# VH-VL binders against TRIO and F-actin-binding protein (TRIOBP): the designs that were tried, part 25

Target 1, 110 residues: TRIO and F-actin-binding protein (TRIOBP), of Homo sapiens (Human) (q9h2d6r1778to1887)
Amino acid sequence: LNFKKGWMSILDEPGEPPSPSLTTTSTSQWKKHWFVLTDSSLKYYRDSTAEEADELDGEIDLRSCTDVTEYAVQRNYGFQIHTKDAVYTLSAMTSGIRRNWIEALRKTVR
Key: E = the ipSAE of ESMFold2; O = the ipSAE of OpenDDE; V2 = 0.75 times the mean of E and O plus 0.25 times the DockQ between their complexes.

## First folded at step 25 (VH-VL; framework fv_daxdilimab)

Design n5 (from k1 with heavy chain T104V, light chain S26E; at its last fold request DockQ between E and O 0.66; V2 from the best seeds 0.00; counts 0 for: pae E 2.9 > 2)
Fold by OpenDDE, fold request of step 26:
Structure n5 (fold): chain C 110 residues (1-110), chain A 120 residues (1-120), chain B 110 residues (1-110)
Amino acid sequence: as target 1 above (110 residues)
Amino acid sequence: QVQLQQSGAEVKKPGASVKVSCKASGYTFTRYGISWVRQAPGQGLEWMGWISAYWGNTNYAQKLQGRVTMTIDTSTSTAYMELRSLRSDDTAVYYCARGHRYYVYYFDYWGRGTLVTVSS
Amino acid sequence: QSALTQPASVSGSPGQSITISCTGTESDVGGYNWVSWYQQHPGKAPKLMIYEVSERPSGVSNRFSGSKSGNTASLTISGLQAEDEADYYCSSYTSSSTLVFGGGTKVTVL
């Protein structure tokens, strides 16, 4: 099985799903991870070696995903995964990388 | 194809109110937002505000706070912009434009504009 | 918020390449990759030409390209044609979750 994999950053704590804030503030609490997209989840690890060792740092259940959209973050290219329980904020280094991830993730939206 | 059909030209007296409509078609209305942008004769573009067709929350330009109200009707896929206490410098072409679902980033489709003339 | 700074006018001969600058601050152009460019012919509504600094919508000529350095974004029109004569406006997302336009640039084809 060939799943989409790659480096991105995620904010430490997911936001709440209700209405988005009208005020955007800068945050420096980004954490770089190695992401692996499966059929039902987005897993992330410290690096590819950690993936091989099955040392999971976190997982987003995409079965409850309702939306995946671009999001404004400083300097990089951000996007958010909206689930029934939380909103996860991620960022990629380039717009192309972000586009590829958003497209891949949107295929999991039910 | 995506279309934003705006209401016709308006002529108003100072102190009056105007309400411009923007009917959307060719796409899922609630997956986007609507912004209003105006342009005075011979002048540049001015962002007035934004409304989410999904959440219904709004964000208005500071200079128009208290004088502008943006609303949506999801049943008819129509956005509305009301501007109150009109004055001569409100004379402009008013555009509705489609944007992002959650925030105002850019506008990929525009209405043809609605001329609002404020004169005594 | 104050408008982004654009030159009042830019001119070029057919076939030439011209560049329009759009200068803001770290709270808009410099802080986010949400700069867009619009073309407006007389009596017509604006048309999106570039979004997210350098992305082109479907149907927009590859003669139009965008870039950004620091607090200044740039629109380049290569192979200038008579039909390119129009007003061009830049815009940017701001840190207060608003949008600001530039003052506009009149492009004349000599």
Scores: ipSAE 0.836, ipTM 0.928, lowest interface PAE 0.6, mean pLDDT 94
Fold by ESMFold2, look of step 25:
Structure n5 (fold): chain C 110 residues (1-110), chain A 120 residues (1-120), chain B 110 residues (1-110)
Amino acid sequence: as target 1 above (110 residues)
Amino acid sequence: QVQLQQSGAEVKKPGASVKVSCKASGYTFTRYGISWVRQAPGQGLEWMGWISAYWGNTNYAQKLQGRVTMTIDTSTSTAYMELRSLRSDDTAVYYCARGHRYYVYYFDYWGRGTLVTVSS
Amino acid sequence: QSALTQPASVSGSPGQSITISCTGTESDVGGYNWVSWYQQHPGKAPKLMIYEVSERPSGVSNRFSGSKSGNTASLTISGLQAEDEADYYCSSYTSSSTLVFGGGTKVTVL
């Protein structure tokens, strides 16, 4: 089942756990995607049409997720998803959007 | 109820060191970080550094690099700050404060402070 | 500029609104959404009033509000009361993953 969908941006290269935060001062390192939360993963697509066609841009396996938390980024409201394989850095346009995503992701981890 | 209990006031001579403790209660210690903030008499707040109780990593203010060490003891839920090579301008109230688990963003609960006086 | 600039003092009468400014740079206030405000009464520890620019912790009166424009953050106290007389400090996350405080503002209720 799909629990939540929406537009966010993600840094192109995830960090390695345990790793320092991947930081950026330029939006050219950020890529905008259509994100779809499922019961076990966060999938992302170019847009909702690509989602309907199952043309995946990427996927984060939430079964190995250890934490979801706020992370400071330029201009936007960032957060990180920590997994056993990598640390993913995402951003939302408002603190409310970020809060809603963190809450939804944390329920999946629990 | 979140509380941060700090050790008592200390008087030191220049060149000595001091180690201030901060015992946390009322929350899961490893879910947060601890910052140390000092305030000289009649002056403003100065951030000294921070430690994650989860990762154990630290981040120190550049001004204090090489003179400060922050540690944690998860078995006693206690954070420590040691300042070495004390000078008279280190005279201040030293606060511990709770913050974000990983990064130094804000401080939601504060200890009462520990006065450290450095004089000849 | 590594320190945040605040006015040394601000005064108001009971019931008025006052605003305290906190000016930094793109490396702190302008670049990140992690600006906080602390109230400190004489002889007491600071108390968090606002975090993440405009968020109020539970238990803080809605008379306190925060905002940011460019490199300047602002704390507004509406309906000024005698107990609001205190020192107020802003703080900001920085691009070096550290934190910096402003110099403090003494608020006097006339």
Scores: ipSAE 0.402, ipTM 0.835, lowest interface PAE 2.8, mean pLDDT 89
ESMFold2 (binder alone), look of step 25: mean pLDDT 93; pTM 0.952
OpenDDE, look of step 25: ipSAE 0.534; ipTM 0.882
ESMFold2, fold request of step 26: ipSAE 0.007, 0.341, 0.360; ipTM 0.662, 0.825, 0.825
ESMFold2 (binder alone), fold request of step 26: mean pLDDT 94, 94, 94; pTM 0.955, 0.957, 0.955
OpenDDE, fold request of step 26: ipSAE 0.717, 0.727; ipTM 0.909, 0.911

Design n6 (from k1 with heavy chain A53P, light chain N33Q; at its last look DockQ between E and O 0.05; V2 from the best seeds 0.00; counts 0 for: pae E 13.3 > 2, placed apart)
Fold by OpenDDE, look of step 25:
Structure n6 (fold): chain C 110 residues (1-110), chain A 120 residues (1-120), chain B 110 residues (1-110)
Amino acid sequence: as target 1 above (110 residues)
Amino acid sequence: QVQLQQSGAEVKKPGASVKVSCKASGYTFTRYGISWVRQAPGQGLEWMGWISPYWGNTNYAQKLQGRVTMTIDTSTSTAYMELRSLRSDDTAVYYCARGHRYYTYYFDYWGRGTLVTVSS
Amino acid sequence: QSALTQPASVSGSPGQSITISCTGTSSDVGGYQWVSWYQQHPGKAPKLMIYEVSERPSGVSNRFSGSKSGNTASLTISGLQAEDEADYYCSSYTSSSTLVFGGGTKVTVL
């Protein structure tokens, strides 16, 4: 299978859906992950070795994706994946990488 | 096979603390979150909080804030739940349960529970 | 967080279909697709029966189904069997980054 893979960061913050945090007022943190785009999901791992070991850190169900948009962030080039349940904020190292990911993800929008 | 092995029953006095352990096996410990859920005798399920073994971040139920601490030991794939300043109404079976760190907020595997009795 | 509202008890005869409701708010059941159902027999740990409103884990009978409308999720048990007699709890993610359970429903097979 020809999946799109690459490094990006995801904003780990309270919200929709938040990861467990110490408090609801916890500061947002960017977490670098290895992302793998499949036909129905965006999975992310600590690294490619973790992918091989099936050590999944998180997954976004793209079957519920409603939109993918650019998003202004302080660091790098941000965008958001909008699902029926939550909005995920990601960032890429370059504008080109962001564009490629957005295009790839938008193809999954139903 | 996924298993969550919990520590044995505890009997505590009011004001004391209890620390329950939950040893995970059969899967990558850091891949999934651990939640703690308790059930008082004859009562329903009460979510206490969860912890991410990967990040170490926690989120506790508001009513338990300041009194509960969840921790993990990745080297032993063990989660711990400490409850302080115990009261009689803390008497319950305490469950650890596996829930994914992100996106999936359900519990697919449960420990057998640990009875904690608080009595004077 | 207050518990989700479930009927205290529901009963049916073998072979019948019964439905358990789980009513919350727009901050939980109505706001997210992260509704789960658990079955608990006396003296046993809960067992996951439904997740994400209508998904069924492997090994769970197809007699169990889930749905949601508005702020109310529903668990339907078709072809009721004696072994289905148990307590059933719904749960939902909340806007406060927490999880909340329903009060539980005792299902009796007559």
Scores: ipSAE 0.006, ipTM 0.663, lowest interface PAE 9.8, mean pLDDT 89
Fold by ESMFold2, look of step 25:
Structure n6 (fold): chain C 110 residues (1-110), chain A 120 residues (1-120), chain B 110 residues (1-110)
Amino acid sequence: as target 1 above (110 residues)
Amino acid sequence: QVQLQQSGAEVKKPGASVKVSCKASGYTFTRYGISWVRQAPGQGLEWMGWISPYWGNTNYAQKLQGRVTMTIDTSTSTAYMELRSLRSDDTAVYYCARGHRYYTYYFDYWGRGTLVTVSS
Amino acid sequence: QSALTQPASVSGSPGQSITISCTGTSSDVGGYQWVSWYQQHPGKAPKLMIYEVSERPSGVSNRFSGSKSGNTASLTISGLQAEDEADYYCSSYTSSSTLVFGGGTKVTVL
């Protein structure tokens, strides 16, 4: 069941505690994906053609989602999806798009 | 106040190129996408594509792929649309319009349009 | 390139309400909240009247309202006035990551 679709960006590294590093630190990159909300997950693809072919770039298991909240990011309208094992940071192009996504995602919070 | 000031009318021959400029003022240029929309005489609106001034991403209408290039000069807050290999059916008023970042979903401010006439 | 179907013309008497339809598919109007409407007077640039299906920008009269049902969006103009005589275009985001306009509707005030 596909409840909502659209373009958003996601940080390429989920919010896990960083490991110690002797190497140069790198900044996270925003990666643009085509997001598809289902009843239990938020799937993302490189575009809608990849969606039709079921060629996933990634998937967020919403069954373990504990919270969806606005989050300040530098240049877009950011929000976070908190799950048991990770925090995912996304951004939408407008505050209205962000609001609509947060509303839809919060229906899955258990 | 938000303004989109477009370059003046152009007359071109088939096979030439045209580059239309759109100078933005009254807002933070890099926060908003720019779409280009054209309208042939007596016809409806046709979306040509858009560009994000911040990321530099573009998305072009399929029928124009390979003939159009949209660019940004952030130092002058100016967007450009170049259409190459002009044909007589490219005669139209070309509008720049401000949307939102990345993939625009609506166009809240429009330039006054630039007439490009392609004649033999 | 009209992927969205609008009537070629709609007319009404001063003071009446009229409705302009914009029919697409589940891959555009039916699948997204990103439907907008534009008014264009002869020789002028288009003006945004409605965005996100039903939202009015500041400065747009509340005589203009938008809605959608299934794959059809609608623009309603109540209290029709002579100044409302213009061409009206709908627009939608598509699952192919493009924007599409309707073919336009000429509104005539009788």
Scores: ipSAE 0.009, ipTM 0.559, lowest interface PAE 13.3, mean pLDDT 83
ESMFold2 (binder alone), look of step 25: mean pLDDT 91; pTM 0.941

